# Ledger of designs, part 12: VH-VL binders against DNA topoisomerase 1 (topA)

Target 1, 137 residues: DNA topoisomerase 1 (topA), of Thermoplasma acidophilum (q9hm08r4to140)
Amino acid sequence: FRIIIAEKADAGRRIAYFLSGGQVKSHRAKGTSYLEFEYNGSKTYLIPLSGHIVEADFESGYSDWNKIDLSDLIDARIVKNIKNKVAYQTLQAFRGKVEEIVIATDYDREGELIGVEALDIIKEGKEEIRRAKFSAL
Key: E = the ipSAE of ESMFold2; O = the ipSAE of OpenDDE; V2 = 0.75 times the mean of E and O plus 0.25 times the DockQ between their complexes.

## First folded at step 4 (VH-VL)

Design b6 (from da5 with heavy chain R103Y, light chain N92D; framework fv_disitamab; at its last look DockQ between E and O 0.04; V2 from the best seeds 0.00; counts 0 for: pae E 14.4 > 2, placed apart)
Fold by ESMFold2-Fast, scan of step 4:
Structure b6 (fold): chain C 137 residues (1-137), chain A 119 residues (1-119), chain B 105 residues (1-105)
Amino acid sequence: as target 1 above (137 residues)
Amino acid sequence: EVQLVQSGAEVKKPGATVKISCKVSGYTFTDYYIHWVQQAPGKGLEWMGRVDPESGETYYNQKFKDKATITADKSTDTAYMELSSLRSEDTAVYFCATEPWLYGYFDYWGQGTLVTVSS
Amino acid sequence: DIQMTQSPSSVSASVGDRVTITCKASQDISSWVAWYQQKPGKAPKLLIYAASSLQSGVPSRFSGSGSGTDFTLTISSLQPEDFATYYCQQADSYTFGGGTKVEIK
């Protein structure tokens, strides 16, 4: 089956309704959120992200920026924290179960970063990966 | 069964702040969006904004962005709407309502909270 | 934002009448329309969603129709409990129509 990754909940909803002709089932329960519909003969699941899934932080020793010299920041570790728990859990639940992943995030810097974050969570390495633009919505 | 219970009526002076609560029961608090709707005396319904209780993300009607702050507290299954810098034109009944995720309609409503702003 | 223009603002009707209320969206919203009934001092009650789907527990005399920009709520045979104000709402970004008060003739 197919997965579509959308950047924002409302944009994801519009994509799902456009592709399905209005026949969409919404799922939000048990820590997962996604839309389900049929498109082009394939069952399709759309996961709206509502922004970044993970964010880069410095280790806890760097929490007070005013008290740290600039030279100390050059060697600081960058760690990733889960920011959107439901998006993360939903992507993990679909890992390894899909044939095609379609990235439908915005074609700007933030949208590209969100798309990469989602791919890093959901991909297993054998899926067909596509980029799509839904400018008519 | 699903219930939304709002806090009681408030009478405030111009310039004051008021915070209205909406306590939810009968479903998993994080599964539905919660919306706030304003109705001035004798007037129609006007959407103010929504919160996703799971993520804390909000979306506002531009008219209310600098007036209303919407929040949700998962520990008490309660949504809140705070109005700042109150003026007489903020006198209205305020409703909370639930949206089944991404269907766009409001299937359950609170009873409404009357906020009166008078000098 | 999408604007919803509701007509008429009021209608006088008798029990047994067929009542129609219309709602016009400023742009194509497909079937993304809901209808609500509100009685004085009460919260609104959902009647119709997705333009034509009847909410559970709502009498079958209520029906919705339309797509694109033009939508209609119909009450086939008005009952005494139906005297109320009715609102349309577009479901994409949550704009309400101005309301239609159905008054006793």
Scores: ipSAE 0.487, ipTM 0.797, lowest interface PAE 1.9, mean pLDDT 85
Fold by ESMFold2, look of step 5:
Structure b6 (fold): chain C 137 residues (1-137), chain A 119 residues (1-119), chain B 105 residues (1-105)
Amino acid sequence: as target 1 above (137 residues)
Amino acid sequence: EVQLVQSGAEVKKPGATVKISCKVSGYTFTDYYIHWVQQAPGKGLEWMGRVDPESGETYYNQKFKDKATITADKSTDTAYMELSSLRSEDTAVYFCATEPWLYGYFDYWGQGTLVTVSS
Amino acid sequence: DIQMTQSPSSVSASVGDRVTITCKASQDISSWVAWYQQKPGKAPKLLIYAASSLQSGVPSRFSGSGSGTDFTLTISSLQPEDFATYYCQQADSYTFGGGTKVEIK
């Protein structure tokens, strides 16, 4: 099957409606909604993201900015924390089960980064990866 | 704001090696793949390969896998392509170009480097 | 290996003409095609991505359409600066079409 990653629920609903001709089923997985429809003979799921899934942080002990000298931050190792655990878990549940992944986030730096975050969570390397922008949405 | 500046034209003899540089400025170097594209005189564009500047991983067009070696140096924000065992059919303009992560299109291009191979 | 067959190889046209250029992919590539403009002695310039999305700063007289295997670049009213060579490209393996030279009639 195919997965489409979109930004925001409104954009995702419009994309799904456009592609399916109005034949869309809504589902919930681990606290987020996703959409199911048929497109070009393939079962398709659309997963809307509400923003970044991860965020940069420092190792434990460097997160209290009120008490840390800026020079100490230069030495700290940066790590990534899961900002949106529900989105992470939803994407993880599809990992390894997908033939095609379509990135339909906004065509700006923020949208590209969100798309890369989603790919890092869901792909195993065997999937077809596509990019899309949906006009008139 | 984004610029890709390539090294200057080269004239080489058959059998020689050339290394072309592509210096990037105006964006975070490791956020984009760097691609190389060949354009022989009077011909169209042909994709050669890419490098991920963060990991150093490469992916090549089969035609060029034994001809080109693509690298990136993130300490200097510079990508390189080395062409080995030059022959006259390698005479071409070579472009570097950027691809946002897995986006599939090339949004910024270098000015091109002419490599001429003649005896 | 996806092939992109671009036609015509050249077009003779006048300022103000509508120009259409087509690309046909050897297999279904959905909407993952880009279009580039190249003037003599210059690097290519991205015009259209994802079949129909206009790159920022590109005049609205350029448009793209198509999905699956058949794609079209249209210049609605040709301007003097539009005389150039145009290339399509499929986004998955980066294969370029053979190019279309748009010349003054």
Scores: ipSAE 0.007, ipTM 0.515, lowest interface PAE 14.4, mean pLDDT 80
Fold by OpenDDE, look of step 5:
Structure b6 (fold): chain C 137 residues (1-137), chain A 119 residues (1-119), chain B 105 residues (1-105)
Amino acid sequence: as target 1 above (137 residues)
Amino acid sequence: EVQLVQSGAEVKKPGATVKISCKVSGYTFTDYYIHWVQQAPGKGLEWMGRVDPESGETYYNQKFKDKATITADKSTDTAYMELSSLRSEDTAVYFCATEPWLYGYFDYWGQGTLVTVSS
Amino acid sequence: DIQMTQSPSSVSASVGDRVTITCKASQDISSWVAWYQQKPGKAPKLLIYAASSLQSGVPSRFSGSGSGTDFTLTISSLQPEDFATYYCQQADSYTFGGGTKVEIK
C-alpha cells in the first residue's frame, strides 16, 4: 500500500478527498490518526502532520548556553527529541509495511524539513519514495 | 445508532456560569471530534469550538475563546461546554455535533440545549 | 478568517419547484463545503459534503455543485418536507453561511 505524508490537517483532508473522489475512511486510535482511501487501484493512507515531529536539542549538559563556552557547543552532539508523539507513533505504526511513500509537505524550507523527519521515521530502505506537490488543491 | 444527548434547558442570571453536557453513544467516543455550535433566537449557526476526546486538545472560534471552555470525559463518553460571565447575548440554543476526523463536517447532532440569560 | 456569503436569505417556492441556493467563499476553498437542512426546533441535518457528495439517506433531489469560491445547493423538485432553513459551511475553519429560509409561496 501507499502512504501520503501531508504537512497539515487541512491539506491532508483536501488531498484525500481529491484523490479518492470523496470516499475516505477515518482512523483514530491512541497514537494513530490517519485517513484511508483507494487511489489508482491501490490502498492509500494519508497521514497529516502538525508541524515538526522531532526537535533538535543539544546533548545533556549542553542545553544551558549560559553555562558553557560557545566553542564547546560546536562539538556537542545534537539529539533529536520527539516533539509530536502522536505523529511519531502513527508513522512508526506503518514502518516496514509500506510499498510507496509520497511526501506531500509544502515546497518550502519548512516543508522539506518536516518531510525528511517523516521519512527518517518510516523509511526502511525498500520503499519507493516520491515527492508530490498538491498546491492546486 | 449514533446519538448525541444534551443536558436540559438552563435559565441563568447575568454573570453566572453554566455547564452543558453532550453524551455520545453508538460509536467509539475517541474517533470523532466533538463540536459546539451556537444559534441565537431567530439567527443562524455559529461555530464555537471543538475538542479531541482522545487528546483533550481544543480549538476555538476566537469569538468564543474567552466565553466557552470545552472538555471531554472519556470515562463517560461525555463532552462539556462551560459558558462563563453570561450575558443576555448568550441566550441561545447550543448544539453539540460530531466530526469524523479530518472530514470538516458535522454528521451527527445533539438535540440542542437552550440557555436563557435574564435578570 | 474565511467568510461564507449565502444567498438568498429567503425564497418563496411551491411544491415541485426547482430551488437554488448559493454560497460564496471569501477565498478559494476547493470543494470543502457542506450543506445542512434545519427545521424549526430541530438540529441541523447534513445533506451534502465535499461540495457535491450526497450524505447517506438524503434524497437524490438534493445536489451540490461548485468549486473554488462559488457553491450551489439545488433541490430539483421541492417536496413538502423540504420547507426549512439551509446552511452552507466551509470545512477548513467551520464557518457557516447566513442561511436560506425556503418557505411556502
Scores: ipSAE 0.022, ipTM 0.681, lowest interface PAE 5.7, mean pLDDT 88
ESMFold2 (binder alone), look of step 5: mean pLDDT 91; pTM 0.935

Design b7 (from da5 with heavy chain T98R R103Y, light chain A91S; framework fv_disitamab)
Fold by ESMFold2-Fast, scan of step 4:
Structure b7 (fold): chain C 137 residues (1-137), chain A 119 residues (1-119), chain B 105 residues (1-105)
Amino acid sequence: as target 1 above (137 residues)
Amino acid sequence: EVQLVQSGAEVKKPGATVKISCKVSGYTFTDYYIHWVQQAPGKGLEWMGRVDPESGETYYNQKFKDKATITADKSTDTAYMELSSLRSEDTAVYFCAREPWLYGYFDYWGQGTLVTVSS
Amino acid sequence: DIQMTQSPSSVSASVGDRVTITCKASQDISSWVAWYQQKPGKAPKLLIYAASSLQSGVPSRFSGSGSGTDFTLTISSLQPEDFATYYCQQSNSYTFGGGTKVEIK
């Protein structure tokens, strides 16, 4: 099946509606949130995000920028903190089950970063990965 | 059974602030959006805005963006709407209503709260 | 902003009559229309969603039809409890029609 990652719930709903011809099933229960429909002969799941899923942070001890020496950053480890637990759990539930992943987040730096975060959670390496832009008036 | 229960009627002076509550029961609060709808005396329904109790994100009708503040408290399964700088034109019944996530219609409504603004 | 124009603003009818209420959207909203019934002093009640889907517990004499920009709510045989105000609503961005009051003839 196909998964589509969209930024913003309303944008995701419009994309699902457009692609499905209006036949969309909405799923929201604690721990999962997604839209389901048929498109081009394939069952499609659309996960709308409201922002970043994870936050990148430096290990404790590098948080005060005024006190950090540049040499201290060479071995700094980036720690990922889960910011949106529902989005994270929803994406993990689809990990390894999809044939195609479509990134439909905004075409700015923030949207691209959110798309990469989602892709990293779902992707195992064999999926077809596509980028799509939807702007429909 | 699903219920949305609103706080009681309020009488305020011009310039005051009022905060209306909408306590939900019978379902998982965070699975549904909560909307607020205004109905002036003898008039029709006008959508004001919504909140996602899961994320806290809000979206407003531009007409009400400087008048209304909508919030949700997960710990008490209660949504709120605050109206600031009250004018006589704000006299109305205010309804809360729930939306099944992303379907855009309102399947259950609160009973309504009458706010009267008079000098 | 999507505008919803509802007609008529009022209709006088007798028990047993077929009543038709129409709603026109200013742009294509496919099937994203809901219909509500409101009785004096009460909250609105959902009757129809997705243009033609009947809400559970609503009598089968109520039906919805239409797609695109033109939508209709029909009451096939008006009952005494059906005298009320009816509203259409577009579900894409939450605009209500002006309402139709169904009154006793």
Scores: ipSAE 0.374, ipTM 0.781, lowest interface PAE 3.2, mean pLDDT 86

Design b8 (from da5 with heavy chain S55D T98R, light chain D28S; framework fv_disitamab)
Fold by ESMFold2-Fast, scan of step 4:
Structure b8 (fold): chain C 137 residues (1-137), chain A 119 residues (1-119), chain B 105 residues (1-105)
Amino acid sequence: as target 1 above (137 residues)
Amino acid sequence: EVQLVQSGAEVKKPGATVKISCKVSGYTFTDYYIHWVQQAPGKGLEWMGRVDPEDGETYYNQKFKDKATITADKSTDTAYMELSSLRSEDTAVYFCAREPWLRGYFDYWGQGTLVTVSS
Amino acid sequence: DIQMTQSPSSVSASVGDRVTITCKASQSISSWVAWYQQKPGKAPKLLIYAASSLQSGVPSRFSGSGSGTDFTLTISSLQPEDFATYYCQQANSYTFGGGTKVEIK
C-alpha cells in the first residue's frame, strides 16, 4: 500500500479528499490521527505531521553549558530524542509494509527535514520514494 | 448514544466574563474536534473556533480570537468556551458541535446556550 | 476568506412542492459543502455532507448536488416537518451561508 506524509492536518485533509473524491476514513484514538482512502487502485494512508518527530541534542552531560569543560566539546556526541512519541510509533508501525512513500511536506528546509525524519522511520530500502506538491482546492 | 450537553442560560452585565461548558458522552472525546458556533437573535450561524481535545490545539475565526477562549478537559470529557469583556452584541445562542476528524462538517450539536448581556 | 452566498433568503411553498436552495462559493471548494436544517429554538441538524452524501436517518426526499462553486439542496416533495431554515457550509474553513427560510405559502 501507499503512505503519504503531509506537513499539516488541514493540508493533509485537502490532499486526501482531492485524491479520494471524498471517500476518506479517519483513524484517531490516542495516537497521531491519519486518513485512509483508495487512490489509483492502492490503499493509501495519509499521516499529517505538525512538527519534528525527533530532535538532535548533545549527550545529557552537555545540556548545561555553564558546567561544560570546553576541552570536552571535541568529544561531544549528538543524540536523537524522540520528541513526538505518538507520531514515531504510528510511523514505525508502517515500516516494511508499504510499497510507496510520498513526501508531501513543504519544500522549505523545515518541511524537508520533517519529511526526512518520517522517511527514516518508515523506509527499509525497497520502497518507491516520491515527493509531491498539492495545490489548494 | 452520542450526546453533547451544554450548561444553562446565562444573564450577564456588560464587561463581565462568561464560561459555557459542553459535556460529551457516547464516544471517545479525543477522537473528534469540538467547535463553537454563535447565532445572534434572528440571525444566521457564525463559526467561532475549534479545539482538538487530544492536545488542546485551537483554531479561531479571526473575528473571535480576542473575545473567545476555547479549551477542553480530557479528564471530564468537557469542552469550554469563555467570552470576555461582554457587550450587548454578544447576546446570542452559542452551540458546541462535533466534527469527525478533519471532515469539516458537524454531525452532532449541543442544544445551545443562551447568553444575554444586559443591565 | 471564502464567502458562501445562499439564495433565496426565503421561499414560500406548499406541502408536496419541489424546493431548491442554492449556494455559491466565492472560490472553488470542490465538494466540501454540508447542508443543515434548523427549526426555531433548536440546534441545526446535518442533512448532507460532501455536497451529495445523505446523512444517516435523513429522509431520501433531501438531496444535494454540485461541485466547484455552485451547490444545490433539493427537497423533492415538501412535508409539513420540512418548514425550517436551511444553511449551507463550506467544509475547508467553516463558513456558513446566510440561510434560507422555507415558509408555508
Scores: ipSAE 0.007, ipTM 0.543, lowest interface PAE 12.8, mean pLDDT 81

Design b9 (from da5 with heavy chain V51I E54S S55D G56S E57Y; framework fv_disitamab)
Fold by ESMFold2-Fast, scan of step 4:
Structure b9 (fold): chain C 137 residues (1-137), chain A 119 residues (1-119), chain B 105 residues (1-105)
Amino acid sequence: as target 1 above (137 residues)
Amino acid sequence: EVQLVQSGAEVKKPGATVKISCKVSGYTFTDYYIHWVQQAPGKGLEWMGRIDPSDSYTYYNQKFKDKATITADKSTDTAYMELSSLRSEDTAVYFCATEPWLRGYFDYWGQGTLVTVSS
Amino acid sequence: DIQMTQSPSSVSASVGDRVTITCKASQDISSWVAWYQQKPGKAPKLLIYAASSLQSGVPSRFSGSGSGTDFTLTISSLQPEDFATYYCQQANSYTFGGGTKVEIK
């Protein structure tokens, strides 16, 4: 099936209704809302994202007993900080199942980065990747 | 350990209704879809429908849309399937099974519930 | 919708034999095929998912291959406990194949 990543809930809703002819199912699994419909003979899921999901950073932590082990800092010094755990888990559940990933986030820098973050969570490497713009819907 | 435990065998007369339960344990009930699969005596597996326990959203095989009603109760970690207007053709073993969200495969199965419809 | 055609419907085999079961989808489903084993009176058991991924705890003599529309389950050296019925299933709308019964020769 296909997955579409949209930047905002209202934009995602418009895209889903346009592509489905109004036959859209709304879900709220794992606390994240998403839309399900059929388009061009394929089951399609649309995930609206409200912002960044992850970013690279040093893993943060503290100890009541000891100073942080330096070997642990070397091994885990740079990890992805998950900003939206629910969105991350929802996207990860799609990993390995999709044939086509459509990035429909805004074309500005922030939208492009959000799209890339989502793509990185979902893709296995064999999917067809598309960028789409649905302005004027 | 993950377990799906189904209710016991049922014998019903034509026209009756039956409700089968599937109680889950060993995982977070709302993290997996629950599916129902029919197997008529000596025949293969046929998918009937699924439910998302987190919001009770259901998706049915068109063949079973008017026959089966699937529900879920988060307070008891139990999914249900009700079959209405029973006919002899509904005699089958009914299985519940889990799907990791959107993965499309069924990794855990209940033991099955035999429903016999006889006059 | 998507149909799954499984062949053969039955096969007679001996312990130690290599058994091959095939499944054909009516439309391209990429790698979204699972394989199940069912013994008489028991629930099905997942063997393979995503066409070729072996489920945890399943013996390595089971393997899956294929993509697009043609898929294969192989048992490299049949054991006594492998006499069972096998089913393929597509992931997009949950259609099962008709099953293949592996019987004692």
Scores: ipSAE 0.007, ipTM 0.546, lowest interface PAE 12.0, mean pLDDT 80

Design c1 (from da5 with heavy chain T98R R103S G104Y; framework fv_disitamab)
Fold by ESMFold2-Fast, scan of step 4:
Structure c1 (fold): chain C 137 residues (1-137), chain A 119 residues (1-119), chain B 105 residues (1-105)
Amino acid sequence: as target 1 above (137 residues)
Amino acid sequence: EVQLVQSGAEVKKPGATVKISCKVSGYTFTDYYIHWVQQAPGKGLEWMGRVDPESGETYYNQKFKDKATITADKSTDTAYMELSSLRSEDTAVYFCAREPWLSYYFDYWGQGTLVTVSS
Amino acid sequence: DIQMTQSPSSVSASVGDRVTITCKASQDISSWVAWYQQKPGKAPKLLIYAASSLQSGVPSRFSGSGSGTDFTLTISSLQPEDFATYYCQQANSYTFGGGTKVEIK
């Protein structure tokens, strides 16, 4: 089946509506959130990310950059924190079940980074990966 | 059993601030949007805005963006709507209502909270 | 923004009557309209969603139809408990129609 990754919930809704002709089922329960519809003969799931899914952080005590002594950063470790738990769990739930991944995040640097974060969570390496722009909704 | 229970009626003077609560039970608070709707005496329904309890993101009717502040507290399963700089025109019943995520309809509503602004 | 025009603003009807209420959107909203019933002093209650889907627990005498810009709520045989105000709502910005009060004739 196909997965579409959108940057924002409202943008994702408009994309799902446009592609489905108005027949969209929404799912949000048990830590997962996505839209389901049929498009071009294939079951399609759209996952809106509502911004970044993960963010880099230092181990406890290094998260306030205004107060950090630069000498303390020599031994600091960076750990990824899950910022959007629902988006993260939803992407993990689809891992290994997807034939095609479509990235529909904005073309700017922020949107590209969000798309990469989603791909890292969901892909196993066998999927067809596409980029799409829906600027005329 | 799904329930949205709102705080009780308020009587305020012009210029005051009021904060109305909407406590939910019987479902997972973070799985649904919460909306606020105003109904002036003898008038129809007017949408004010919504919050996503999971992210804290809000979306407002432009008419209310400078009047209302909508928030959600995951720890208490409670949504809030604060009205500032109250005027007599703000006298109304205020409803909270839940939306199944991105479904475009409100399936359960709170009982309403009457806010009266009078000198 | 999308304007919802609801008509009539009021209708006088008798038990057993067929009542029809309409909503017109200023632009295409596909099937994304919901209908609510509100009784005096009470919160609104969802009747119909996605233009024609009947909410669980709502009597089958209520039905919705339409797509694009023109939508209709029909009560096939009005009952005493149906005297209320009815509102349509469009999805994109949650705009409500002006309401239709169904009154005892």
Scores: ipSAE 0.070, ipTM 0.685, lowest interface PAE 5.4, mean pLDDT 83

Design c2 (from da5 with heavy chain T98R P100S G104D Y105A Y108I; framework fv_disitamab)
Fold by ESMFold2-Fast, scan of step 4:
Structure c2 (fold): chain C 137 residues (1-137), chain A 119 residues (1-119), chain B 105 residues (1-105)
Amino acid sequence: as target 1 above (137 residues)
Amino acid sequence: EVQLVQSGAEVKKPGATVKISCKVSGYTFTDYYIHWVQQAPGKGLEWMGRVDPESGETYYNQKFKDKATITADKSTDTAYMELSSLRSEDTAVYFCARESWLRDAFDIWGQGTLVTVSS
Amino acid sequence: DIQMTQSPSSVSASVGDRVTITCKASQDISSWVAWYQQKPGKAPKLLIYAASSLQSGVPSRFSGSGSGTDFTLTISSLQPEDFATYYCQQANSYTFGGGTKVEIK
């Protein structure tokens, strides 16, 4: 199945309704809501994140944050502490269980970092990873 | 097969302490919260608390916070629940259960452990 | 804290009957309700999650409905193996309803 990470609940809801044609099931896990629907023959879960899951300290080589692309952030070694346990555990429960991970967080630096945090929690290395922007919906 | 297996029945005297185990298999122990639920004879289910096996963080029902201590041992894939200062009203079946984030529900349960407190 | 009021506390029914059990939350819990079946001497078994989603392996005669504060579990045609106690649970802080015993008429 597929997982989609969105930065905000409103954006996540728009994406889910667009992709599903309006057939969306809502779930909640102790403060982290997520959505379930069918898309293109696959069960899809969409998890909206309202902020950072982990406090991050990057290796000293990444001190100029504004120059780092998303691919560099994915490969960067980071030291982190868990800030949102519920979001962390919701994402971790999907680890090793999905074929596709879609990052649909905002394109600013905060959104890119949130996307990298989510990827780090979920991915095992076998998944198809996609970046998507649904602002045109 | 995903499975939670609890330790066997216990008979204790008032004032004693009892520690119940819940050994998990068939999945990654640290990926799911483990909850404990009390059921007194002929009564309903009452949630006691939960542990995150990865961090050791616990969250308790206020009613049980001074009675129960919940822990997890990552090296043995086992969760524990200890009851202190036992009284006759602690006589109950105690269940461990796994919380599924995908379903927002307790999808796998242990078989239950009967604790009898009598003098 | 969120309270879950379940009714009735017991119901006497015959095989083939339609049985409905209701659960009312003290505050809006969206669709964060699960239903469990418990037979004497056994652990509870998950039947329904997210108010209306059927757990894999559970017979289709079981269904759940509702949102907000009012939820219902329905057994469309009661079978001999369905005589049991049923519990609702809200997912936010894990409160169970008081249970409904479905017993033979």
Scores: ipSAE 0.005, ipTM 0.533, lowest interface PAE 13.2, mean pLDDT 80

Design c3 (framework fv_disitamab)
Fold by ESMFold2-Fast, scan of step 4:
Order: sequence, then C-alpha cells, then structure tokens
Structure c3 (fold): chain C 137 residues (1-137), chain A 118 residues (1-118), chain B 105 residues (1-105)
Amino acid sequence: as target 1 above (137 residues)
Amino acid sequence: EVQLVQSGAEVKKPGATVKISCKVSGYTFTDYYIHWVQQAPGKGLEWMGRVDPESGETYYNQKFKDKATITADKSTDTAYMELSSLRSEDTAVYFCAREGWLRPFDYWGQGTLVTVSS
Amino acid sequence: DIQMTQSPSSVSASVGDRVTITCKASQDISSWVAWYQQKPGKAPKLLIYAASSLQSGVPSRFSGSGSGTDFTLTISSLQPEDFATYYCQQANSYTFGGGTKVEIK
C-alpha cells in the first residue's frame, strides 16, 4: 500500500478527502491519528505530523574541543535523538510494508526537513518515493 | 525498561468492591492508553476498557460498563480498575496493558487474581 | 460489534512442525490485527502487530499475514517453548479471538 506524510491534520484531511472522493476512514490512535482510504487502486494511509520527529547530534566524547585535533572531526558520527517517540514508532512500524511513500509536507525548508525525517524512518530502498504539493484544494 | 506492575491477589466476598492498581515505569505515562483485560478460569482474553491517563477519558466494552470503573492518577503513574458488586462470575485474572503505536498491547502487567467466594 | 473467529481452537503438533492459525473478522479491519502468545500462569506476550510486523525480540519463525477480514499467524518450525495458547486481536475496538491452544502431540 501507499503512505502519505502531511504536515497538518487539517491539510491531511483535505488531501484524503480529495484523493478518495469522500470515502475516508479515521483511525484515532492515541497521540497520532491517521486516515485510510483507497486511491488509484491502492490502499492509502495518510499520517499528519505536527513537527520534527528526530534531531541530529554529535556522539559524546566531542565536548572537549581543546583536546581534539580538528582533522579527527571530519568523520565524527552523528547520533539521531528522537523528539517525538510516538510518531517515530508509528512510522517505523510501516517500514517494509509499503510500495509508495508520498511526502506531502509544506514546500518550504521546515516541511522538507520533516518529510526527509519521515522518509528515513520508513524507507528500505525498494519503495517508489514521490514529493507532492496540495496548495489549491 | 518499560514495566507495568500490578497489585497482589485479592479474595473477596460477594457484594464487595475491589480496586486493582497498575503502576507504570520506564516511559511517559500520559503518552499511552492503558487497557484492562479479563481472563476467567479456563477462558480466553476479554477486553474490558481503556483510559487516557492525560485526559482521564475512558472507553468501555458494553459488557463491563456497569461493573468496572477505570481511572488513572498521573501524579503517581498508576492506573486503576475497580469492580463493584462482586459475584462469583467475576473470579478471574485481570491484566493491565499499554497500547503502543498501531494499537498493539505491547507491554502487560503480570496479572492480578481476584477470587470471589463465600 | 466486530467478532474475531479463530481457527482451529486447538492443534496437536510436534517439534519441527509448521503451524498455521487463522483469524476471520466479521468486517473489514484493514491491517489492524495483533497476535499474542500466552503460557499458563503468565501474561500474554505480543508477537505480531499491524498484521505482519514482528515485535522486537520475537523469533523470526513467527510471521503474520493478511488484510481486510482474513489473517494468518504462522510458526515455520515449532520449538518446545512454542507450546502455548495464541490469540488474535482486532485493533479498532479490541476484540480478541477465542484462542488456539498449540499442544504436544
């Protein structure tokens, strides 16, 4: 099936209603609700996100800059910190189950970063990835 | 480490009330629903109801709506299930469980045996 | 309102056997099915959620499949620790199936 990632619940509902022709089933899980409908012959789930899911950070051990040669920092590893554990777990559970991932977050820097965060959680590499805009519905 | 720890076994007379506790640790209590499940001797699992610890809102199986009262105390990270007007058919093990994402009951308490006898 | 009909109610099996348990919902529940294992005197343990997602720490011999109204739990090669009762559950209003007891032949 297909997953659509939207940035706002209201925008997500409009997208789902438009694509489904009005036949949308709401799933009201605690903390994150999502929508289910049929579109273009495929079962589709739409998950609205309210903000960033993860935050990049440096591994511990790079806090004393006076003791570290800067040339040794070019390969410093980045550890992702999970800000929204509920959203992360929801997206992780869809990993490996989808044929298409559609990023429908706002077309600005913040929306693109949220979309990339969601994509990194869901994708295994075999999915078709799309970026979509729904600005005038 | 996520843990749900329930209060100990209870033996009650018909007509009594019992209140079972479920203390959680290892996660944010208000982020997940807590459910209660009944298992009568030799029978299967039967869902009783759930509580949202953040709002206090509850949702019950119709069969248990007049028998069970489910509550949560977010100051102590503890969910409760109270059974009123106990009868012998209420004899069962009662489990609390956390609803994880995509709605599985991903962590369970150890169960509390309630025996109603005279 | 949603009923979950689980089959068989019991199965006698030997170590190494492939065991298949089925669950039918009385109405379309998409992929919102979980499977649990319960051993005597213990709480149920989550095996599978969202019809086919394996819970962390659960052996790969367990797998789930299905969507809509028909769901299946498979144990590819039964081990001694797998003799237990298994339950399906639909996630829209939390109805459990009647259970399947996997017992020693």
Scores: ipSAE 0.007, ipTM 0.542, lowest interface PAE 13.2, mean pLDDT 81

